VH-VL binders against b2a6v4. Designs and how they scored, part 1

No score or structure here was measured in a lab: all are predicted.

Target 1, 177 residues: b2a6v4
Amino acid sequence: MTESNILLTGKPGIGKTTVIKRTVELLSCSSTGFYTREIKRGDPRVGFEIISLQTGERLPLAHTDFTTAEDRVGKYGVKAENLLGFLKEINEAMTSNKPQCLVIDEIGKMEFFTPGFHETVDKAFQSSYPLLATIMKKSHKFCDYLKNRGDTDVIEVTENNRDDLPEKLAKRIEEQL
Below, numbering starts at 1 at the first letter of every chain, in headers, positions and changes, except where a header shows other numbers; Kabat numbers aren't used for antibody chains.
F, E and O stand for the ipSAE by ESMFold2-Fast, ESMFold2 and OpenDDE, each averaged over both directions (binder to target, target to binder). V2 = 0.75 x the mean of E and O + 0.25 x the DockQ between their complexes.
[cut] stands for letters that were removed.

## First folded at step 1 (VH-VL)

Design c01 (framework fv_cixutumumab)
Fold by ESMFold2-Fast, scan of step 1:
Structure c01 (fold): chain C 177 residues (1-177), chain A 120 residues (1-120), chain B 108 residues (1-108)
Amino acid sequence: as target 1 above (177 residues)
Amino acid sequence: EVQLVQSGAEVKKPGSSVKVSCKASGGTFSSYAISWVRQAPGQGLEWMGGIIPIFGTANYAQKFQGRVTITADKSTSTAYMELSSLRSEDTAVYYCARELYDSYYYMDVWGKGTTVTVSS
Amino acid sequence: SSELTQDPAVSVALGQTVRITCQGDSLRSYYATWYQQKPGQAPILVIYGKNNRPSGIPDRFSGSSSGNTASLTITGAQAEDEADYYCNSRDSSGNHVVFGGGTKLTVL
């Protein structure tokens, strides 16, 4: 396999994070990185938090109550600095010789505010470790660069493939180990 | 109906360790997390930590970090909480509780509790 | 720290309305969840996600939230509602769960 990086796209709410979580559940190796989930206050989505796959630590990435945040996306204030510890974990994983899968959910506008994010992502894509990541659908210079890399397989998550995708991706990642 | 069945009462000496189990009956681990909460006599509820069993990821309250270890065995649908370097102040009822990890972090099913007494 | 604060005790007359409050800065970002605990028993969930009731919880229990304050309201309190009530939420960092100190409700 020459495409060691798996990059998931798809509509918001299609289940990209569920595919990530189900895939890592099936892996025999450790997973290092983070996934993102909604913070809910009733029906309206009020924010997003990032959760470490290694430690289970949770930190808010964006929230409507972050009214003094310098960085904003839509109605959300973004505390992108909260991602720094997770980037450190990914960078440290890349310097170890421990068999593992790197996970980045999501490569998107909110995360781009974090100092060092572009550098860590680029290093992860270049690394010898399998990478499983999600990426925003909209066009962006950095996202388009990542989607067009020769070592990267871009897969659109759909209603038709989301239930079968975890087993296929886990098998593929295991074969790279 | 899902039940959480906890191990029996323990009496321990200061400096020892205790390991409490929590077995899910009538359900699996696939859609929820397990939290551990303790309550000293006449005191309030105190969160110690939690685990998402299907991923093996655990998170701990700062007060207990370094002394508590939370693990899970998917094959037996059992979560464990081990507390080391016991002191008399660790005398409490220890509860396990189920919560959905994709929800509002609410604990909808609780075990009956395990009494741990630390005395000299 | 006492990241979530509750009054230690409150009383209500049978059939009257009582409000139990929970205060903390983390409630600006996360909803409070409410639990009832009777002597010698494990806690039970009564309200989550602002104002949702689990199956089996009477409609006299309701929740509300504004700013750094969450409230549990019991409309038409009954004798069996006498218990300790705890709120919980996430801490200020967002990565841990914290409980309030509890409120002892006496139904007179």
Scores: ipSAE 0.006, ipTM 0.561, lowest interface PAE 11.4, mean pLDDT 85

Design c02 (framework fv_cixutumumab)
Fold by ESMFold2-Fast, scan of step 1:
Structure c02 (fold): chain C 177 residues (1-177), chain A 121 residues (1-121), chain B 108 residues (1-108)
Amino acid sequence: as target 1 above (177 residues)
Amino acid sequence: EVQLVQSGAEVKKPGSSVKVSCKASGGTFSSYAISWVRQAPGQGLEWMGGIIPIFGTANYAQKFQGRVTITADKSTSTAYMELSSLRSEDTAVYYCARGPYWDEYYYMDVWGKGTTVTVSS
Amino acid sequence: SSELTQDPAVSVALGQTVRITCQGDSLRDYYATWYQQKPGQAPILVIYGENNRPSGIPDRFSGSSSGNTASLTITGAQAEDEADYYCNSRDSSGNHLVFGGGTKLTVL
């Protein structure tokens, strides 16, 4: 079976999001979804924000200053509800007939706190649209399920391939459209 | 092959502090996470916390929050666990163990031999 | 641990199969890791993830998981398998590790 879903994995800070953004810039079709950006206050990292590819809206996903947050990952408090609008856009895209690429950056522990996230991700993987997503490297049942799908190609981003991946992935996605 | 070498046994008075060391030899120190696990006599294993040297971040189990401090010195490939305000219930064998940093300690493939800490008056 | 529950003891006859179980809600999201501990010794890693075996661990050890339950299976138990077995996983937050209470395996 054809692998229409592309999952990027790799160690923190390797450039997975940069590969996503550069790939999207090369596509002739529209892209629907979100990408993440680190919030840095020196070293170490203090948080993450999510940015819509459709609207450019950005909202914090996690921050060390969210000390009273109900949901937490490591040192970060998580405002998972901020992802709800982004999931809505992806779900709406999947019911449209427009040629497009779905983008989910990242499929990871912070995002799992969002109601409907698992369902939206599962639908995106099953959809006819090409999917470009990043996924956490460490083991997790849902992530391992996604990585082992027959319709999914898992690519580890490394220093040796990160500069060449955007062009290769864009070509592959264009051929799917 | 990687080994974790722990400091020797300690006998401490209630109310004092103890600092146990864990030195990694063989392999690269910064590519791993170090957990601290204790075991009271005749009891089960209890995770206290861990550190990922590459992130400079320590993480503690809620039970030990405020009493335990875990640090690492990359130049000597040594991790430390300091437990303060000691009680007789802190009498235990304290283990350090290595795990993958990208998996936040999840599995621990190399263990130190343990350091016995006895708290008595 | 109250978050991960194990039976305190189990017995198996030499050469027979035994299954040690670990139960907890966090196991719906996270794999269990299994450790063997013999008296006076540090624990050793036996299985990590669902069914990954470290180099040097005999192939009679295997892991499985379903729902909120994880299991360690020893097929054809040998005398040297007599030990305490601990499951280990993440708590419900995913931020901390927690151990089960341990299962003492006696090989008859």
Scores: ipSAE 0.007, ipTM 0.501, lowest interface PAE 12.8, mean pLDDT 85

Design c03 (framework fv_cixutumumab)
Fold by ESMFold2-Fast, scan of step 1:
Structure c03 (fold): chain C 177 residues (1-177), chain A 118 residues (1-118), chain B 108 residues (1-108)
Amino acid sequence: as target 1 above (177 residues)
Amino acid sequence: EVQLVQSGAEVKKPGSSVKVSCKASGGTFSDYAISWVRQAPGQGLEWMGGIIPIFGTANYAQKFQGRVTITADKSTSTAYMELSSLRSEDTAVYYCARDEGYYYMDVWGKGTTVTVSS
Amino acid sequence: SSELTQDPAVSVALGQTVRITCQGDSLRSYYATWYQQKPGQAPILVIYGKNNRPSGIPDRFSGSSSGNTASLTITGAQAEDEADYYCNSRDSSGDHYVFGGGTKLTVL
């Protein structure tokens, strides 16, 4: 039983995205997918943007100023459709047959509003490529399914392990390639 | 409701350049990408390129590389497409469209007719 | 030839079902979007992300995809459906849009 999918969980603000970025920097292969970054206007967060690892393209995923958005999470209006191009980069990667790591940051509430997100994530987990992803901690049918897959290793990011985790994950991903 | 308002028709001579504008009204200019698509008379749709105004990054189709420049002015919520070294085959209707992450275009301008003639 | 291939023309009898197809290797990686264009008008989005309809698009329009082929189906075609239909996807690099050549639908 090989665990080809690495799924990071942990409390908000613990550093899951930092673990992703540091791991990717250590890889000798390319990485395809996206990570999420906080948008700040002083102290309170005003939104989140999504950034392509391949192209550096950035689009807002959620913002407090999206007051007319159909979908919402807390104080944020969500433009989950902005994620579609990034999901298609991941789908393309799975047909390319080049050594690479797939990255999805985050599998969570905001992203679930995106058409095709569940399908792309499911394909990524089933793919032969190593997958490095973050997932929301709270229970959800789809998340619980992913966490319980036999090919998936769920790691909780904590203050005690976050600094050492990138080197360990990079080595593991390199061994899979 | 977001609308994209394009500049008026242009008649240009071969070798000149044309700059078409696309002004977003009633909505969120910086939240979306703006794509430019042209259509020659009786022909199909052809993507030229696009820009993400919030980041200022532009992307161009290979056919137009070196001849097209796409820019955005956030202060006026206006995107621009400039095409240089015009030839008769550049005669077309030029559309701007609001783009969801360079995946689909949900709101289209009415088009700007550019005629290249001597 | 273009990277996305469509038949130039297709006909359907009023009230019958028609299927417009789009073929290309990029469709294995990216879902097709479909645009309807009537003479003298800008295109309008009718299907995106495999089978999603924007608000205002009748439910007789549906999308499907399998392998390198995407299809737009109109069930119970109406006279106002007479138009050119364009499929759209990304090229193999994922960096650029590619349009199919368009299919002219005639409702008999």
Scores: ipSAE 0.006, ipTM 0.472, lowest interface PAE 15.0, mean pLDDT 84

Design c05 (framework fv_cixutumumab)
Fold by ESMFold2-Fast, scan of step 1:
Structure c05 (fold): chain C 177 residues (1-177), chain A 121 residues (1-121), chain B 108 residues (1-108)
Amino acid sequence: as target 1 above (177 residues)
Amino acid sequence: EVQLVQSGAEVKKPGSSVKVSCKASGGTFSSYAISWVRQAPGQGLEWMGGIIPIFGTANYAQKFQGRVTITADKSTSTAYMELSSLRSEDTAVYYCARGTDYEFYYGMDVWGKGTTVTVSS
Amino acid sequence: SSELTQDPAVSVALGQTVRITCQGDSLRSYYATWYQQKPGQAPILVIYGKDNRPSGIPDRFSGSSSGNTASLTITGAQAEDEADYYCNSRDTSGNHYVFGGGTKLTVL
């Protein structure tokens, strides 16, 4: 009945992660999952790290220093195995019988290299827990499937709505709990 | 470099249970999915279920839900598939296979040689 | 298997091209993987993720996907390619894996 899955899209740099973080800060319940942020080392974009909402643990997902990595996106080597512990947290949350919001930032190319990622994402979308996620804008079979689900609300983040979205999304999530 | 070694053939009576093992060597056992696939004589492949050991959770095909249990012991790098309430229709070769997870799919890149299970009175 | 359908048999002459097809609604959302199986042997992965080949699989094997259809193409078929070929993908729910019924390839 409800659109329990909230899926944010939008152009690079528009502020999708900021919307996620601000929404999570407004929630009365706990949030389980991860968000992504840029790694800078006095040089524009040397990588991306993933940060646990539950523990604050940070691990690099991609970095220019990962020169021997098999998986690559652009100039970055991808250590997709670093996402495994975060996926475990999400899977455990879905069996906890505890009010919470699941967070996945981002459903995208780098994350797809991680064993179990698509399975965890599928389970999260099917779960009774509210899900707040970001997804790449480009067409892709799995992404298009997620965007077209009847239980999923796809929202494009823009300059016009990004400042108001966190409060609106937090209210919707609270009403599902 | 990863090898999957399965337990030996079994002959079982209807109504009994069988537990097949699959021991992995030469890789990081917990980082990949292990699937169980069976094949009845002269028939096609049928996925039964799988487990990702790091998550400690298993997923089962609808046909086998309630009858199959898939577990993993990380300390011995061994996955197990137990099938209960055996019927003659369960006579098949049972394979374990390691899954790789890239871009929305699992490809099963390493397979055990199979375990023959015969259910007869 | 009603979820993914394959023709039960196909033939190809030595050195010619053959296309084995798999159809199902889930293929709109998920890529198919392809397996080769010879009598008395476990299956071997030949194509994954639309058109990727594992190490050791000859380059005459390729994959394609469009809409609800996935295909395995063997260009310049060899005698050793004679085998059963199975497609595999997720079901429409994304929760389970399902195999096609298999296609027996005969190389003439």
Scores: ipSAE 0.006, ipTM 0.505, lowest interface PAE 13.3, mean pLDDT 85

Design c08 (framework fv_cixutumumab)
Fold by ESMFold2-Fast, scan of step 1:
Structure c08 (fold): chain C 177 residues (1-177), chain A 121 residues (1-121), chain B 108 residues (1-108)
Amino acid sequence: as target 1 above (177 residues)
Amino acid sequence: EVQLVQSGAEVKKPGSSVKVSCKASGGTFSSYAISWVRQAPGQGLEWMGGIIPIFGTANYAQKFQGRVTITADKSTSTAYMELSSLRSEDTAVYYCARSPKYLGWYYMDVWGKGTTVTVSS
Amino acid sequence: SSELTQDPAVSVALGQTVRITCQGDSLRSYYATWYQQKPGQAPILVIYGENNRPSGIPDRFSGSSSGNTASLTITGAQAEDEADYYCNSRDSSGNHVVFGGGTKLTVL
């Protein structure tokens, strides 16, 4: 099968999100989905926010100030429900017949708390649209399944390849459209 | 506390259709996934399909594809399961169940009491 | 179900430990969830996400997984634990839910 799904992995802070952003900037088609940014208070990271590629809307996914949140990862309280609107946008895009690239940054522990996340991810991987996603490096049953799919190209982002990846990935995505 | 209230028992003829309802009370209906699981007398649990009302998406087990339709009405917080072309083998208790997370290893934490459907000639 | 296999019956003496197993290739990719069902009743969730216990489920219930096998362990079995136990998980595609055939636990 064609490897239409591009899955980026790598160590935290290596630049996976930067590769995503630079790749979508080079695409001739629209991109639907979200990317994740750190929320900082000086040097320490205090949370993560999710940002729509379509609208630029921003919502916090996790924060150290979310002390009453039932779902937690490490020191962060997680408001996984904030991801619901972004998942709806991706699901709606998959029923569209317009050329586009689906983007999911990140497939990781915090996002797994969101109802419908697994279904949306599985549908995106099976869709006819090119998918560009990042995934946590740590072993996890669902992540390992996605990494081992025959239609999926797993690329480790490193200091040596991160500057060249955006052009290469944009070319591959354009060839699928 | 969320409860799932199912419609009453049905007796149907072979070849007909049955539509079972599942009404959610307490909590936000749209943010959850609803599964339909059946159990024939003395047999095990069998997943038929599920729906995520906020997305309007339904998934069906291959065995039931083409015979089952799962829908949801967000205004009444009610999910429905319609099974067509009924056979004697469809005699079972039909359960609806809620997942606050997605289906599968994300679990079904609240179950309806079940609706008995009897298919007899 | 052919995708997830459980032994149909198991027995345990009162106060002893029993382990109920669930096997299938999908368990290499997804955690098992465990349900308890008593005659005439709907199932109740006892373990999810490998070894998470819902509020109200006794500490004697625990879950584990290795390779293609998931297990539900009941330590110090009590009479009220007598029931059918079902595992479930996703199928190999990740899009559907599959159940094991169920294990009838008898507490002697």
Scores: ipSAE 0.007, ipTM 0.572, lowest interface PAE 9.4, mean pLDDT 85

Design c09 (framework fv_cixutumumab)
Fold by ESMFold2-Fast, scan of step 1:
Structure c09 (fold): chain C 177 residues (1-177), chain A 121 residues (1-121), chain B 108 residues (1-108)
Amino acid sequence: as target 1 above (177 residues)
Amino acid sequence: EVQLVQSGAEVKKPGSSVKVSCKASGGTFSTYAISWVRQAPGQGLEWMGGIIPMFGTANYAQKFQGRVTITADKSTSTAYMELSSLRSEDTAVYYCARGYTTWDYYYMDVWGKGTTVTVSS
Amino acid sequence: SSELTQDPAVSVALGQTVRITCQGDSLRTYYATWYQQKPGQAPILVIYGKNNRPSGIPDRFSGSSSGNTASLTITGAQAEDEADYYCNSRDSSGNHLVFGGGTKLTVL
């Protein structure tokens, strides 16, 4: 049905990843994909890591210590190839025919460096599985395409709704299964 | 520096199959896509399909659906293209190339030297 | 028929500017990539995305895109630029790649 894909937008630091994590915890079905968290060394943020929802495996996506990385975003070197195994899990899930929710956190600039990321995201959006994803707020050709899809519901996370969204999204995803 | 080394020339009979190999050296194999492109004598370039070795699932041009199989073996850093039910029109040079893929474009920056496949009786 | 159309041949005088054009509906959505091929050799990437040049490609090569048309421009053509030039892009589905028919550039 229409709007089987849920895209969370919002300003940096608003809590999009927290909404994803809390929503997944409320689901009765399996969740396949990844979420992203910041790496801190004391007060300053030094990088970002990706965590598998299926296995809990963690790999760095970006870090200030990746000084030899070809790809960069701001002060961070990006090891986008570390995302390849997570994309493989999502592609395998779409073939499995097992009830589950696909999770992609985040559809953003760092992730775009990963070969096959665009193809995997596009397939996930077209799949029959519920998709819960976060997407960068900034305009980008691919992001704008995803946001304007007729099967996609774009929700802006705010201080007003962030605490209530997990329960609402979990119920919606359960109804789709 | 990444190099792609292809298997040698083949002469095949109509109705047979051919399997061409493409071995990557000097760089990362699984990080990038591998595409197969052919060129018949005096003709233009034609994309056949590609694979991202990490995923193992190939994507094929509609014209070759059902006749072409593209695979990758990460342990040997080698991609393969197998074309079945060969016709004289399949006589061509077959190239493998390393691809970088985004939503809005795709480019191939490293190319093998090509493998000549001749289909004749 | 092809989804991307190129003129089969074009000529340019040494030191002059030439523009090679690629046309197709998919170019409204996806950027063209350009390859140079000399006789007996594998293709070489010269422009990708819209106007990105790989390391080692001379700055006389540039790309542009507008509507359903992509162009490769060579400013101040040299003798060594004589070659076949192919545009390449995603098809209208986005799932497959398609090549233009190629343009043979003759430097007079």
Scores: ipSAE 0.007, ipTM 0.563, lowest interface PAE 9.3, mean pLDDT 87

Design c10 (framework fv_cixutumumab)
Fold by ESMFold2-Fast, scan of step 1:
Structure c10 (fold): chain C 177 residues (1-177), chain A 117 residues (1-117), chain B 108 residues (1-108)
Amino acid sequence: as target 1 above (177 residues)
Amino acid sequence: EVQLVQSGAEVKKPGSSVKVSCKASGGTFSDYAISWVRQAPGQGLEWMGGIIPIFGTANYAQKFQGRVTITADKSTSTAYMELSSLRSEDTAVYYCARDYEYYMDVWGKGTTVTVSS
Amino acid sequence: SSELTQDPAVSVALGQTVRITCQGDSLRDYYATWYQQKPGQAPILVIYGEDNRPSGIPDRFSGSSSGNTASLTITGAQAEDEADYYCNSRDSSGDHWVFGGGTKLTVL
């Protein structure tokens, strides 16, 4: 009955990650997965990091300095293999008996280069655990499949709702646990 | 809707310090930075520094390094900017702004600081 | 030197298109954000993340970038668009914000 999967979309830079992080901070349960952050402090160029919610481990996902990367999105070289350990953590969480929320930030073009990403995401959506994820706005076959699932609530993040969303989403996730 | 409420206007003597406050109202202080930006009369916007909570670190523009101190108290949802060794050139409107990583979306109304000799 | 450079002033005839330009090497790596400021008021966000408009900003405002240059375009300028426009981005370290000098737009 309950739509167990919450899928945030919206324009690049709208604050989807901030909504994720604020929501997670309000949860009483553990969260397993990762969120994405701009590379700052000590790095001369813009890039994106993936950060483990469980361990705090940080690895670069994309950077303008990754000039030898086979995979690219715009001006960024992508080291999609850096997601492998994070996907393993999510997969292992799905076999546990521990109450928790799964977090995937972001389901997008950079992440699609990672072997096993589609499989892990699909399993997460099918799992009994609440899922909080962000997804690219643009049309894509896999993204459209996820957005059209009957167990999935797609919410567009906007300037008008982003400040209120974290509390509302946290309440919904708590009710599922 | 989040608002940033700033403290009132200040008139200071050269050589003194001023501390301006910025309180979040209608929202939380979690997971976004607060930046401080000033504007001298008839001049452009100038970033002074900000607090980045995820890194637990304040960042300062080179021009203000050693004179500016930016702090935040999450329990009161209030950020502070203290500028020391005031000169006439520090006469300006001082703004706080919510830094959403890629942009500053909510701005305070500004605090006028006048340095008079 | 200034990290981000803008022309101090530009003019546009009512209903015509104007492009306000911001230049800096950091724009190769970081998106530009644009703020509008009218006399006696705090700045308001007009464009972020290259070409995203906040709710309430008219669709005549758009952004673009190429190399070390970012632009704010107003298609069909209106009288109320007369204001100062500031570009904003990261410095080369990625740690600090930098503003352009501002462009005063006059709508003729």
Scores: ipSAE 0.000, ipTM 0.473, lowest interface PAE 15.7, mean pLDDT 83

Design c11 (framework fv_cixutumumab)
Fold by ESMFold2-Fast, scan of step 1:
Order: sequence, then structure tokens, then C-alpha cells
Structure c11 (fold): chain C 177 residues (1-177), chain A 117 residues (1-117), chain B 108 residues (1-108)
Amino acid sequence: as target 1 above (177 residues)
Amino acid sequence: EVQLVQSGAEVKKPGSSVKVSCKASGGTFSSYAISWVRQAPGQGLEWMGGIIPIFGTTNYAQKFQGRVTITADKSTSTAYMELSSLRSEDTAVYYCARDWGDYMDVWGKGTTVTVSS
Amino acid sequence: SSELTQDPAVSVALGQTVRITCQGDSLRSYYATWYQQKPGQAPILVIYGENDRPSGIPDRFSGSSSGNTASLTITGAQAEDEADYYCNSRDSSGYHYVFGGGTKLTVL
């Protein structure tokens, strides 16, 4: 029985992205995918940007200033099309014969607006590559399906485990490479 | 406002192929996927496959694998669906639709393809 | 074999409520999307994401889901609602779309 897919969940701001980044730093292989970072206007959170693990390229995913955006989540307008290039990198990685860890941060409402996101996520879960991803805690049909997969380990990030998780996850991923 | 404009009706012989076009007007072509759905006379809707133009990624229904090819030309904002080895059962109206991954919100008016001897 | 099952026909009296049902195992994992089709016309999206309506779709249309079943409800049916209704979702693999067989709604 192999749980090659690791899903991190937990409350907003708990440090899921930090666990991802620290885990990736410990890996001997390359990581392909993206992580999400908060955008601040001085003090308050005003948006989110997506950052390539491979290239460091950054594009805004959501922002309070995107007032004309068709898609919205809460106070944020969403430019879901900005995720397309990052999904392309993940899709291309899955046809590669190079050892890699796939990273998707986050599987959530904002990302669902992007064409091909569901398809890319399903392919990543079915792939032979290790997958390290974060997923929203709130119930959603697609998210609940992913959390209930037999090849998937769902881990809640807490203040008690967040500092120890990176070493444990890196060791587990290395065993699959 | 986005419109999808499809090519005109075709009449084909069994064993030939047909290539239907779908030109997007208004909006950014590469920001969404294009799906192809057909409907035989008096029958229901049947999904054939789709393409995400920015990736060139295609996905085909199992029934049509080996016979259908979906392509896109970003410079002309046009998607194509080619169906080969035509049979009488392929007589249908063929639709293209803008696909957001979970739903299709804008549909072309349809292209009638008749396969007869 | 159909992965999504719909009754082929239902009737409703003008001004009354009708429920159109779609059933399939993939609906446990994916929301149903609903399309309306009138004779000689392309389908029109009426419900997506369980119960979201596109701009221009009247609020008498609503969606719901539970387990392997999704439903489209039309509250206070009008003559113009007479059409074929198709449910749509992903197959068990999540990679392909599959349509229900369609339900012909007659408004009496």
C-alpha cells in the first residue's frame, strides 16, 4: 500500500506553505509546481500571488484591487488565467522521466476557476510521482473525493506538528524516489 | 462578450473524415478550454473531447479515441475537431463550447454533419 | 452504459414546482451542471457548481445534491421552461464529461 500523495490541511495562517517550502528544501530531487504567498498593502492582506518552485516566476492570483474581475472569492477578484502557465509546467513534468516531486499549493476555491485545474490535479494524484499539496479544510465535493482516496494521506498542520513535519515528509518522499 | 462561430454544414461519405472549425470572437481565446459535444437526430448530448489551447493539452472520450483529433490555432482564435472513418451513426449536430473545467457556458450554434452513401 | 441516469420525461402544470433528477456514482465527487435545450437551438447553461446561476437565468431555477443524486428544481414553472434538460458531470475517472440522457419537460 503506497500513499504517494500527501495533502496538508489546516486553518488559514497555520503555516501549510512554510511546511511545503521547508520540505522541498530537504529533497535531493527537483520540485515542480507552485506555492501561494500572501500580498500585503502595508499591514493588511490584500491578495495572493502564485510562485513557481522551478523558476521563481510570480503572478497575482487574487487581489482586492481586481474590481472588474468576473470571478470573485470574498473581497478578492480572481485572475485564474494567471495559473495556466504553472499548470502547464506540472502537466509537462508528468511526462518527464526525471525524478521529481509535484507541488500544488493550494487546492481551493480560487484555483477552481482555472480551466484545466481539476484535470491537472486528478492526473497528479494518479501519477507515479510523489505529490505534496495543500487543500482547503472546508467541505467541497472535489476536495472530499481527493481526501478520501486510498493513495492519499491527509495531514492536519497544527502548531504542535508544523516544525517537525518537513523532515518527516522529506524522508517519506525520498523513499519513493 | 464571447461568441463561438462554427463552420457550415457538411455532407460526407462513409469512410471519409470531416473537420469542423470553431472561431472565438471577443475575449481572450487562450484563457479557457474548448469542448466538443455532438447530438444525433432526436438523441441526447454526447461529449467528444476538449482542448486547452495555451497548453495544447487534449482529452478525448473513450468512444472517440483513435478517430477524433482536436486542435487549436491561437493566432486565429480557432479550435478544430476532426473525426475520421465516418459512419452513418456519426450523423449529428456538432457543438463547440467554452469550458471552464467544470461547466460550459458559451456554445456555438452547431454544425450539421450528415454521413450518407 | 449511461453513468448518469435521468427520467426521459416529466410534466408540470403552469405555476407549479417540478424537480428533475440525475443519478450516478460520480455525483458523490463532482457537482452536476444543468443545461436547457429548446428545439433547434444550442444548449444553455442554467445551473453549475451545485446551485450557481449564470447572469440572466431566473431565480426560479435552483440546484441541489445529496449522495449520488443531483436535482434541478423549477419553482413556479412558466410556459417558456418547456424544453429538454440535461445533467452533466465528470465520469468516475474525473477526466471525461458525461451527460445524462435528458429529461423532456412539458408544461401543461
Scores: ipSAE 0.007, ipTM 0.580, lowest interface PAE 9.9, mean pLDDT 86

